# Miniprotein binders against q93zb6: the designs that were tried, part 4

Target 1, 365 residues: q93zb6
Amino acid sequence: SSSSSDPLLVKAAKGQAISRPPAWMMRQAGRYMAVYQKLAKKHPSFRERSENTDLIVEISLQPWQAFRPDGVIIFSDILTPLPAFGVPFDIEEVKGPVIQSPIRTEEDMKRLHPIDFEKLQFVGDSLKILRREVGEHAAVLGFVGAPWTIATYIVEGGTTRTYTVIKNMCHTAPDVLRALLSHLTKAITEYVVYQVEHGAHCIQIFDSWGGQLTPEMWERWSKPYIEEIIHAVKKRCPDTPIVFYINGNGGLLERMKGTGADVIGLDWTVDMADGRRRLGSEVSVQGNVDPAYLFSPLPALTEEIERVVKCAGPKGHILNLGHGVLVGTPEEAVAHFFETARNLDYQTLFQNHVPAEKAEPELVV
Below, E stands for the ipSAE of ESMFold2; O stands for the ipSAE of OpenDDE; V2 stands for 0.75 times the mean of E and O plus 0.25 times the DockQ between their complexes.

## First folded at step 2 (miniprotein)

Design a5
Fold by ESMFold2-Fast, scan of step 2:
Structure a5 (fold): chain B 365 residues (1-365), chain A 81 residues (1-81)
Amino acid sequence: as target 1 above (365 residues)
Amino acid sequence: SPEEIKRLIEEAKFLLEWAKELAEQGDYEKALELVQLAIKLATWALRLAKRAGDPELIEEAKRLIEEAKKLQEEIEKKLKE
């Protein structure tokens, strides 16, 4: 039971009949836009920009005002909820995100507490405003990091290239790591529900660092916690679709489907037709145009968008990039991407459609 | 802290209830995975409760482990059929 008044993106997420694919972009607001660069010069602190309601709303609406995407994602950081459950962080100009007091021992775990939404009021307030401003025309998206990805930041003390500390903890301190992942699972579940209650139509879970695990290790250390979050959220917010994305996910698609997510995001290295075949008809897909195509001539970008859409099929597809918008991306290319998506028509494109699962070689005449 | 221990117990209870739902639906493989996770979390809570010397939390964690192990045996029996 879905409302006909649901945004196009929500209908696509639920696999409902629609006339064209909805489109939005990961890292939709940011440095590629001149208006963002101007605002960032006036407000140089990233934490100011991501923790002030007026600035969050202004930044989140910049791509909507310029390009009219079908999804408006809240401008935020993956680490934003961390102080609310006991993990302070800072963003340094050269190093980026830094967690001054990593959690690695039973003693460190004593700093954790249940999530305190008084510390996240700017998120809830921003979502309410975004829903009011665009909710009749576009879906509002919230997002959150998966427990493994968030644990990696917490344990490593910030961004990591080696994953040495957390991978070592899988072997030398598995009980501590399980306790941390359990705490994060509860906090993330509450944060997802909070975002939905305050205006998000749809939530994307990012397990950005999950691709650094072997499939067997991902099934042990990430998948169970994501399944728990999705099950809990669906009990409390049954009408809210969940998108699940891992960078480098080509080897994990079947396992990602098993999480209970409504939509699986494909990275740009996965062939869309193969992805649809492997996932079957029970889930929708998101993606997966290579972000580098935005640096290509506009006709080539149009051809690639049409190719991806044709491979995805006439339902259950949210058009996106296979990764976030790259720094230096031309605004003209982003405008062209969204205009191309709006001008697509499934009836015209799919006069001879054969579902990916049932695709057969041409019969001999 | 008592609040941390209670959180682990609540998490394990949630997983156990979800495992029961899946077992009722005939998804014994997934139910087994969840009940095993519930046992691990409840066992961790028991260790913390013993260190804290909280008899109420110790007994609650023990009861939860017993309930989860009983469900595990039922699921394993169904998987062998």
Scores: ipSAE 0.000, ipTM 0.312, lowest interface PAE 13.5, mean pLDDT 88

Design a6
Fold by ESMFold2-Fast, scan of step 2:
Structure a6 (fold): chain B 365 residues (1-365), chain A 81 residues (1-81)
Amino acid sequence: as target 1 above (365 residues)
Amino acid sequence: SPEEIKKIIEYAKLWLEEAKDLAEQGDYEKALELVQMAIEFATYALRLAKEAGDPELIEEAKRLIEEAKKLQEEIEKKLKE
């Protein structure tokens, strides 16, 4: 929908005319906030915090209450939907995410089933509450992991530095890996649609581990499944923009554009002007202020924000960091980032884009 | 879609059949795992069939849920003693 009632972030995602860039941050709610740290001490289990409706809502709204970003992303984990289609996981203090029963063989695949939304009601309920609470003032964002990224967790049994098991499966068990990726594609598609139907204005797809593939391998093992998801979602939810982000995506921009996503998120290592040139005007961009700038003096942060905005151009830009908010980031810097975004004015920033009729001096009259 | 619902029903039948075979062999712990999968698949198929308004698929899914729950009760009873 081109509706004038769309939130600022949705209008930017669709490349519509707006007065300023909307802004939100990846990992917006979290450890950098004192209120989050206090809540986490009371509720030390990450799964409790990410699977309890009241806690999800409270945490998701903490940055909204403090900073008033243009987007409110649901507090959740990339692995949250996994138990609902047959892949239980746990989060251990030292190791992080652990999947005790990895899927690596045709026999293991028999544990998979279609996604059961009775096990994900806390997600749907949380999205409905968030939509009500932000009203017309912000977009509610849902998110999901891409099939390659999710498959990596499943076959590796958790987080990995080497990617040995999944890379080996590309050669030794390609039919099993294709079957797993196909099942994940269907489950992920249903999960995206579920989030939209329960209140999400916009969805971000994260292919966090896709950047560990060569471009040719990514095009073979990740891109086709992402294209299938985007095509299916656009058919069922035509008014919902999709943002696509990969960590370390400098070598993949043109291929990412080819997925059919509405918005391409740029990693902090990509020069915004180069990224914009390579992607063209047909898609919108998100990003890409280096999260490290949040540790800089506030005037330097303002200059970097304005530089990025000028490079992105006067439309089709969602201001964000090029990566998630870092632990230890000063809350004052986050507040300044959002205040700076609200005080930007495209007409002022791009004076040569002002129509001639509005530039006539009052002294002439 | 009706084709996807039918495929989900097929998965439910597959898991139920394997659960029955394992229960017959005395592997009640694994049989319980698979019968729970059969119930999950059949329950999801029922939800989709109701949304699609397909009476035949609704009836088939309900029948599978009933059959799977009966097997679940038998397996749970065996695990207790």
Scores: ipSAE 0.000, ipTM 0.109, lowest interface PAE 21.7, mean pLDDT 87

Design a8
Fold by ESMFold2-Fast, scan of step 2:
Parts: sequence; C-alpha cells; structure tokens
Structure a8 (fold): chain B 365 residues (1-365), chain A 81 residues (1-81)
Amino acid sequence: as target 1 above (365 residues)
Amino acid sequence: SPEEIKKLIEEAKRLLEEAKFLAEWGDYELALELVQWAIRIATEALELAKEAGDPELIEEAKRLIEEAKKLQEEIEKKLKE
C-alpha cells in the first residue's frame, strides 16, 4: 500500500528520497495557542475534550489550520484506552485523576479483558474525520504509551514521583509484572492497529517513564514489549511507520534503535550529529530543535533549524522540537518554524557537502 | 448568588483536576496554564462567597486555592528539572 502519493512525513519516516524535511510539533495542545485556551475555558474538562469526537477534531486541527504542519496528531490522552481493557480512571473532586483500582497482584489482573473498541469509537471516528479534512496535505498521526509507561500508571494508581510500587514489583513480584506487561502489549498492539485502520498514517509510541530505568533495566522491562508491538504491527500494517520517543534519555538511543522502530525521536539535549552517528543510516530520526529557540530572534531560529537539518542529513528526517512547545511561546515563532521548513531545499542545503558516512579511505600510491 | 458561586467552584475544581491529569501525562506546560486558571476562578468565587457571607463556600474556595497553589509549585519544580 506504499505509493508515491504517501504524505511527505511518511516518505521521510521510510527514508525515501524527498526534497525537504517534513515538520510537525509534539504536544501542541494548549501550550501557546489562544484559540485552544478559549476552547478549554468553555470545555474545562480535559477528559471531556479527549473523549468527544467534535472537540477532538476541532483541537487536533487548530495547529493545522493556523500553520499547515506536515503532520496532524490526534488530540488524545495516554490513559484514553485504559477503560476499554478493564482499567477505569476518574477525575476526582479533591485528588484529580486517579486509577481507582490499581493492579498489583494476580487477583487484580483478573479484571483485565481484551480491548473493547465499542468504548473507543470516538478515537476511530476522529481519525476518519482528520484523514478526510487534511486530505493529501498532511499525515495523520496516532499515538500510544509503551507498556512500561502504562503499567506505571496502573500499578501506582496515578502519577508517581518515587516509582515505588512498580520498582518494588520488579524485585518482589516479577512474574506478576511480566504478566501485566504482556497483557498490555496485546491491548496496545490492537489499539495501534485500530488507529491505523481508522486513518492514522503513522504512530508514535511514547515511553515517558522508560527514562527512569537504567539501560539494563529498560532492556529487561520495557524494550522486549515494545519490540513485540512493533513487530506485530508491521506484520498487520506493513506500510505504517512507527516513531519511538523517550523524553530525556539520550543514553538509550542504540537500544531504542534495536526495537525495530522506523524513526527514533531525539530529545533537545541530544546533539543531532551525535545522535545520527550513534543510530547510523538505517533508521530515520525525528527532532530536535530546542523549544527555547522559539524565543530567539527569527533569523537565529532559522539558523538553528538549518543546523539541525544539516546534521540529520538529506533523508530520513522529520523536523520537530526535541520536546513539547513551552508556555509563552509566540505563535509568530511557530509560524516561522513551519514556513522555514517549507522553504528548505535539500539540494541547496547539501550543495558540495560530502556526508561523513559516505567518505571512503583514500590511499595515495 | 449561591448557585453562581457553586458553578465557579465546580469549574475551578474541574480545571484543577484536569491540570493534575495533564501533569500525570507529563504535559507540565499545559498543566501550569490550567492550574493558573483554576486559581483565578477560585479566587473570583472566594470574593463572591465573602460578599454573600457564606462560610461553607468561603472555606471550600480557600481549600481549592491552597490545593491549586500547591500543585502550581510542584509543576514549576518539574519544569525546572
């Protein structure tokens, strides 16, 4: 199903020849756009906004209508699929979001069931509408949390600063944790396929809490389940690229590459040239302009964008920020970011440039 | 009116709880924006409750403001990490 009509972002994810890098921004909802802030005041519940098809579509399209990025990510939450496989969460008056019945024992796991997509029709409907609305002009992105990250929410009962319960389970109940991670892997795989079947061109996997593990612990408790998801999805949806992102963990790049993801997202603290060198040419990269550059003068922002693009190379690069957009970011700077990306030309940028990986040893005889 | 004050308190509670949810999701920037809105709305509710002389609504609004300020400090600390 791969064709020349694929969106620019999909071609970049696959490492295909293109004339410029596609660009989009992670976690745009509400951080800087006045139109979102007005909508949020009218509809103050994030859960309402993330579970209502009309609101999801409206919010998801706000950056696209304003800036025409090459990617449009569905407005959703990492916890959204949880009730559909037996893990309800609530927003409580005093304590905020909680998972009322954490899963920590074999008995608790009896509540888990196969994912029920009747409870997630608003996701599928929203993706279908987004696909129709952006037409040929952008890729629609879905997303999902990695099993380790989702398990952390489930066993901790919500957000945690200490990661005490899940870290304790690694040592005292490893069989229970492995069983939970395996169940989550199956549910997540089905959810990714569901998003693709309903309109997503591309999927981003977030392992936000994976950065809390040492490399050896991440290799043991997170990587195998992510590999399983990616391999299963690629068998069922062979033309759909997968982007893999961990916030703040540059120490895992080589291991992230080992998951089979098509694109590795680099956070803003990783030097793009170093990241490219470490990952090699067989995977694509996403990122990684420091979000703080959006506060610099526009010419300095242009220079930084060009620097990052040159370091990433003339193919296999999805231009993005290395993190989410910061509060107070000027909308004019975001507009400039996307206009700069559209005006880039790889032929011009790489004129008379010889990439290091193509250099051959020369012997003078 | 007590009904208008209760609606403001309810709105501020929803914003605060959504801010907590976004903070759990790792969206600290948006969480900060929403907690600041919760503080503004709860403060308006507090002023109206004082004018109405309703001790229960006054205390509820005060508790909500204190909870929101505590969350704001936690989020600001995370953004500096």
Scores: ipSAE 0.000, ipTM 0.130, lowest interface PAE 21.9, mean pLDDT 84

Design a9
Fold by ESMFold2-Fast, scan of step 2:
Structure a9 (fold): chain B 365 residues (1-365), chain A 81 residues (1-81)
Amino acid sequence: as target 1 above (365 residues)
Amino acid sequence: SPEEIKKLIEFAKEYLELAKEWAEQGDYEKALELVQFAIEYATLALELAKEAGDPELIEEAKRLIEEAKKLQEEIEKKLKE
């Protein structure tokens, strides 16, 4: 249950009565902002920016100061927790994250150990500061990658275009892959609890690469581990809502609902009305304005936001993009998105709704 | 230094080529992220090349910015479709 002091976003996640949808954006802080670009020029190492408490806090608060979203997500990387359980990585300027020693065999698995939070104090410290800075007015969000998505980085050695190694392991080394996924599930569960205990109001799970699987393969290789995480987190942090997002999730919505997540994030290609119908009223939804609409004239953006909100319904909706904010997005469009969300009123939006009721009683035959 | 400026130009070139590759496979969101990195590195290289007074590096940085902005415009158009 929610207290009256919960942020608007948390109330929406729990399906409680509210006056308007809360709004935030995936990839909220970033290169579309001039202030971020200037900071990145002074601190060009992404690892420095994502592992220094002062920089994490400054960057995470840049969109809060500029736009006043209803959610403030910690600036971090999906791979940030990996060194703390035995998988070191580096971030190369052009290639991005690189894992020099991928895990692909039983021998490689011996490098894994339980997660060491002494190596992640910058995450906990940053969350505590963010909670103090914005917690009265906005939800603080933590996040984590799902086991399949993290395993893909680990076994591929970094980013991948083909998913060849991990897909091959499903057939040639399934026991090794299951052992890796099990280890990741335990580490990820502890990392989620750590974020909640250090200030996160809400956690988003990203299974970014899960959309590359067929529904049957996703149910075999990803869903069980996500269910285990959500079940364990709900037992230890019962008041913390969990948002679940997969890029390219149109074929997976009902299966995603089955994980036990409180909120299902809809990809931008899913029609909101269809997604809401398929998921029902028992779960909340997040999304799903096409990020490309931020490049449209502002009146067209307003119309699209209102359309999505009307389709999602008068409760249980966290307004967001259906994908992360794109580099090159005009800051004016982002400001307009949040201003539009703040000026919405559910009573006004649904005032002209005509309920589809049968005018005549059923005839007895 | 000229070595630092050349390194920034090489980063811009690498990001631009990666942006083209991701655009070719239809991942326009990823391509947009990468082309913006190309623009940022080429712009920084241009600023430093101007301060150094190196005409060849100024022209090379300007060419990269122009090429990257053209690709960005094409990617943004695809995202609006």
Scores: ipSAE 0.000, ipTM 0.273, lowest interface PAE 15.6, mean pLDDT 87

Design c1
Fold by ESMFold2-Fast, scan of step 2:
Structure c1 (fold): chain B 365 residues (1-365), chain A 87 residues (1-87)
Amino acid sequence: as target 1 above (365 residues)
Amino acid sequence: SEVKEISPDDPEVKKIAEEAVKKLSEELGKEFKLEKILKAYEVFDWEGKEYYIEVEVSIDGKKYRVRIRVKIDWDGKIEILEVEIEE
């Protein structure tokens, strides 16, 4: 219905008929913007910027004010909810996130407790303000890290390139790891519901470190917990679409579809036409313009956007980059991306569409 | 993203280690000298290429083992993401 107040992005996520693809970018607020750089100099602590309601709202609205994307994601960190269930952390300027006391043993697990939302009021308050400011013009997005990704930070004590401790725990302490993942699943489920209840139209789940597992190990150590979260959230928040993204996900697309997510985010290495064929028409897709195209001449960027949109099809597509916005990205290119998306028209784009671009028909038996 | 081990003798690794140690020296206000590259890993990240490099550095004749995570942006600028210094 034309009287529906649902944002364009929510309609796309649900596979509803729309006139053009909605567009937003992962990490659309950030260092590439001059206004963000000025604010970060005045407030140099990332934790201050991500835990102060006024700053969260200001930062989250910077790309909205400049570019008018179809989605506004809350400025936050995937580690933000951790202190609320017993895992304190700091963010150091050079070192990044540091977890003071990693959890690696049954004894360490005693520190965990149920999530305390009194410690997360700045998230809820920020979402309410964002919903009020942009609500029917754009979707407000919340987000959360998947249990495997969060467990990796907790177990490793911060960022890691080797994943040595958590991978070793799969073999040497699997019961401890399963217990940790189960605690995280409960806390994450409550945090997602909290974000929806406070204004998020849509939630994105990031399993950034899931790409470091073989498909078989991901199916054992990550997928079941994500399925549990999605099932619980959809039961409690039936109108809220869930987007699922893993960077480096080319080998995992069919398994990601199996989680029950409404939208699968494709990374930049996946050909959109191939990804769309593999996922079928029953699930929506997000992405997947290579962020490097934002450094190309604007006509080349326009051609790539139109190519990706044509490959994704006239329904169930949220236009995005295949990765987050890179530092150093020209603001002019970001503006052009969103202007291009607004000027697209599905009827015009698909008047000469060749059905063979979607070679495999969807099976109904 | 995927983690790949790279030879410490790789010219790109040597250049990045030199630039990272120089930047670390500037940020900490100390003059670290790169003595040896012990290990290196390349990670392709959405923000550009990342390297995890383990080096031996010296200051005033004392040696330290340093593990540095470095990002190379698409315009060639380096950023230090993580540092661990062992005496």
Scores: ipSAE 0.000, ipTM 0.229, lowest interface PAE 13.9, mean pLDDT 85

Design c2 (at its last look DockQ between E and O 0.01; V2 from the best seeds 0.00; counts 0 for: pae O 16.3 > 1.5, end hemmed in, 4% free, placed apart)
Fold by OpenDDE base, look of step 3:
Structure c2 (fold): chain B 365 residues (1-365), chain A 87 residues (1-87)
Amino acid sequence: as target 1 above (365 residues)
Amino acid sequence: SEVKEISPDDPEVKKIAEEAVKKLSEELGKEFKLEKILKAYEVVWDEGKEYYIEVEVSIDGKKYRVRIRVKITFDGKIEILEVEIEE
């Protein structure tokens, strides 16, 4: 039952009538903001910033205070849960994530254990505080990495350009890789439920590296584990929308159908109208303004936002970028994006025709 | 999806609006009188047609702006998917 009290973003995800698209941005909290840069100089460790409740809340609320987005995503990392199930990691400024002890053998698998939420209290506490701070004015967003994406970091020992170790394991150690992916599927399922129970209105699943597989390999090695997560979460949290995002998904859209995700995230290389045709009416879409448009003159940004919104149509659209905000993006352009989104009216955009939200009329009898 | 604006004066839009307002009246147990069609879109999907219709209705002599999302089934039945009522 969709409660009349659902945030605008949750209504859009469920394909409910609303007056305008809700808007948020991937990486809306980040290095482009002067307030973030000032905080990051005071707290130079990324792990410190992403694993302390006060810092997580402060950073997550920086875009809320500045721009009033319809979605407030928790400041975290897809690798944040790794230590909670037996995989330590570091974040180096130049190299990014480093896993000192990759998992590649059955003996390495013995280091894995069930997810320990005592090690993740800063995530739960932060989500509770964010839910209180934004009230009914925005959706609080949680997120996770997909099993294949997380497994790629664990097997490769960090960021890879070639994915040669994990792609080779598909042929040389398939049982070890299936065991790893199955373990991650269980841990990520519990972590999604944990985020929902602590105040996430919506969850985004990032399969960031799934777009580097052939379509056949993605259907074999990524899709089944994502379907298992979504099915298990939908059974436990039936009212929580799930957004599924892959960067470079233009060749995978038809294969992303049937996962049970409520929303498919599009990157800017997909035509929004083509994406809508290919996905059909049963799934909502998120996106997909090119992050580079935030460097354009504000009138050109307005025209592109209106174009994307018109191409998506008046139902089941979450306005976003096709990927995260770029470093060096003007804060004024981000402000203008959210102001433009708030001033959109589907009636005006479609020449006075699209119905807004199911306000259950409180028929004051 | 192809989103097409349809004239509020379109006979098909008028029929859909009248049937939708009637069904809404039945579902809410109050008589909604259609006063004016303000706006109408056809959204064509691979799986069917949806209409978004904005109407002015009167309920007990008070005017309301009602936004209705309507699915037309293959048998030509109108299914109300969404309703918003503004004063």
Scores: ipSAE 0.000, ipTM 0.143, lowest interface PAE 16.3, mean pLDDT 90
Fold by ESMFold2-Fast, scan of step 2:
Structure c2 (fold): chain B 365 residues (1-365), chain A 87 residues (1-87)
Amino acid sequence: as target 1 above (365 residues)
Amino acid sequence: SEVKEISPDDPEVKKIAEEAVKKLSEELGKEFKLEKILKAYEVVWDEGKEYYIEVEVSIDGKKYRVRIRVKITFDGKIEILEVEIEE
């Protein structure tokens, strides 16, 4: 494909020459926006909002219409594909995600089947519409949870503070856990390809709960399955960049680079300059403004954005927060973040105060 | 987890809501005033108790519906775990 026709975000992901960093935010659509709050009152079920094509499209486009980010991520849930391969769930207002029938034994695994895309047409249809609506102006992003993260929800029965069931399975039922992770790897690979075939320019893999493992345990229980997904996806969708993110990833950066991902997302606790140094020039980076800066005075937010961009360097950077948009974030601050990103210029930022280079014969017209 | 609905008129719920709104105001750098407690739940986890409360707060004449999840620490302080603000 012609790289000149790719969206700015895709060019950044591939480390190509660009004039400024593209910007988008994890959890970009949501309750911080008044327009989302009104829609949620009319359609109070989260499952309805995340599984109805018209609602998914409307919600996904709300930040695009308000802020014009360089990326539009499909409004969805990390658990959305689970019923399509045999794991029903619901999202309850007080408890959050609930899986009524966790999978913990060989007998439980008989419920699993290959992923059935008839149950996920609302995802494919939504991506096609988003690609049509914004594809010439912004990248459309799909996403998926990594096998360890998804397995954690499945075996724990939802969210937990301790992750004790899955951590114990590493020791007491390792063959069962490996079989589950293997099944998830196949389902996730197919789901990523499905999203690309239906309009996603770029995919982000979230291993949000991978940070709960020691580096040695992550290398054993998460990394191999992520590598398998990335390798398989690159064979079938060679032009689609993959972003890989773990919350709390400071100790894992070199290992994350080893997965074959095109872009490594840095959490807000990692110094961007150190992250760049450790990862080298062969991969791109995403992030990593602290989401709490969106509650700071706007000039302080501008200074922090510029600091992060300068540390990331003049190529291979997708500007983002180091984590998702926090509840209660002012829309004014989100607007300012994207306006600041659009007004950046790499030439000005890196070269405007180096007068001597203007005198060099090879650079003077 | 076990979930128990608690009356918004319960004195303990009122105390927790007032402390949570004060903590929220401190964390966000805004002076929210608690106007009304809409609903409250006690959530029992293996590690202890959390409260899920929905309140109406105001600042500069604007009203917001806020959903707050808090935990009570071992020394009796509240920590805000999650917050969602709706207008």
Scores: ipSAE 0.014, ipTM 0.482, lowest interface PAE 7.5, mean pLDDT 87
Fold by ESMFold2, look of step 3:
Structure c2 (fold): chain B 365 residues (1-365), chain A 87 residues (1-87)
Amino acid sequence: as target 1 above (365 residues)
Amino acid sequence: SEVKEISPDDPEVKKIAEEAVKKLSEELGKEFKLEKILKAYEVVWDEGKEYYIEVEVSIDGKKYRVRIRVKITFDGKIEILEVEIEE
C-alpha cells in the first residue's frame, strides 16, 4: 500500500470528514474556454477529439491547468462505447449524433455483441495518463450513460424531443426493449469496471433523458437497470464511489436514492437544503450552483457558492454546478468558483463568524 | 443535443444572420452583403444554444454560399464558431 490518501473528492463521496468541499464542474472542459476553441478549430472532428488519446488527454487537462479542480473528468461522450458492442454512430454537422441503423426489432438485436475493449483502448490509455498527470492532487472521473438514455439514442436514431418510437416500444414490443436494456446494462457495467481498472477514482452515471420520464415510467424502464449496474460495480469495485445524476431530477430524488448510488447529483431547480432533507444523511450530494450564476458579478457568485455549501452541510458534499458549464461562460468566473471553493473552511463557515477588522486598542488617559 | 429546423423568415434567425455576417465582414476585412437566408437550425445542448445558418452573401458583386455556426451566450451576444465559404 502507498502512503498516499484518497483524493478529497473520493473522501467527500464516501461521507468522510474533510475540511472543505471538493469542487469540479460538469463540462469543465469545453467550448467556453478559448484554449479549447483553438484546439477544436485545428481538429474540427468531434470523433477525432474524443477518440484520439493525445487529444483526449490535452482537452481533459485544460481545466486542470487553468483552474486546478478537485476532479478531472475524461473528455468523452456517453455514446463513445456504442461501436464497441455493435452500434456504429456518426456525428453530423447540424444534427449531432446519428445512428443510421436503429435497433427496434428482435432481428435488429442480433447486431449487438459483448463489449469489445480493443475498440476502446483510447479510453483506457487516456485514463492511465490522466491518473499519472494529476497524481494525488485530484480525482480522475470516468462516466457512462444510463441504459434508458443510451437506448433512447439507439432506438430513435439520434436526438429527439418526442421520444415517440421508444415510448411506443414500451407497449408494442416490451420484450425487445427489455432485452435491449438488459444488453446495455451488461455492456455499461463492464465499461464502468474497465474505466476503474484503467485509472478512474469515481464514476458518474448520467441518465440525461431520465428527467423526461414520469416517475412511474422511470421506475419501470430506467431504475432497475441502474440498480443492476450499481450492484454489480460495487461487488467488483468496492472502493469506487458512484455519482448518479439526472437532468430535471426534482421529482425523482427519493427514488434515485433507491438505486444505491453513493452520491446523488442535484440539478439547480432543487433547493439544496430541501434536497438534503429529502435524501437524508446516508447518501452524499453533488451540486448545485445554478450555472447562470457564473454570469453574475463575482461577489454574487461567492455568496451563492457559500449559500449552497452551507445548505449542503459539512459532510458528504461535492460542490458542483446543477448542470454543465454553459457556452459563453466567462473563464474568470470559473476560476473564481474554484478559488472560492479552495479557500472555504467548514469550521469557519459553520460558526457564522464575520471576519472583523483588527480590534482597535483602547486609548487610556 | 436537440436539433430544430427554423424558418429562414423567423425574426430571430434574421437578426442572428445579420449580426453574424456583420461580424464576419469585420473579422475578414471585406464587406459581406447578406442576400438571402437559405436554411437555419437551432441546436440545443446542455451547455447552451447554437445556430447553424446557411446564407447567400455577395462580395464585390459575386455571390457565395456561406455556412455559419454561432453560439448565443446568456448575455445575449453572438460568437461565430465556424465558417465555411464556398462557390
Scores: ipSAE 0.000, ipTM 0.333, lowest interface PAE 10.8, mean pLDDT 87
ESMFold2 (binder alone), look of step 3: mean pLDDT 79; pTM 0.746

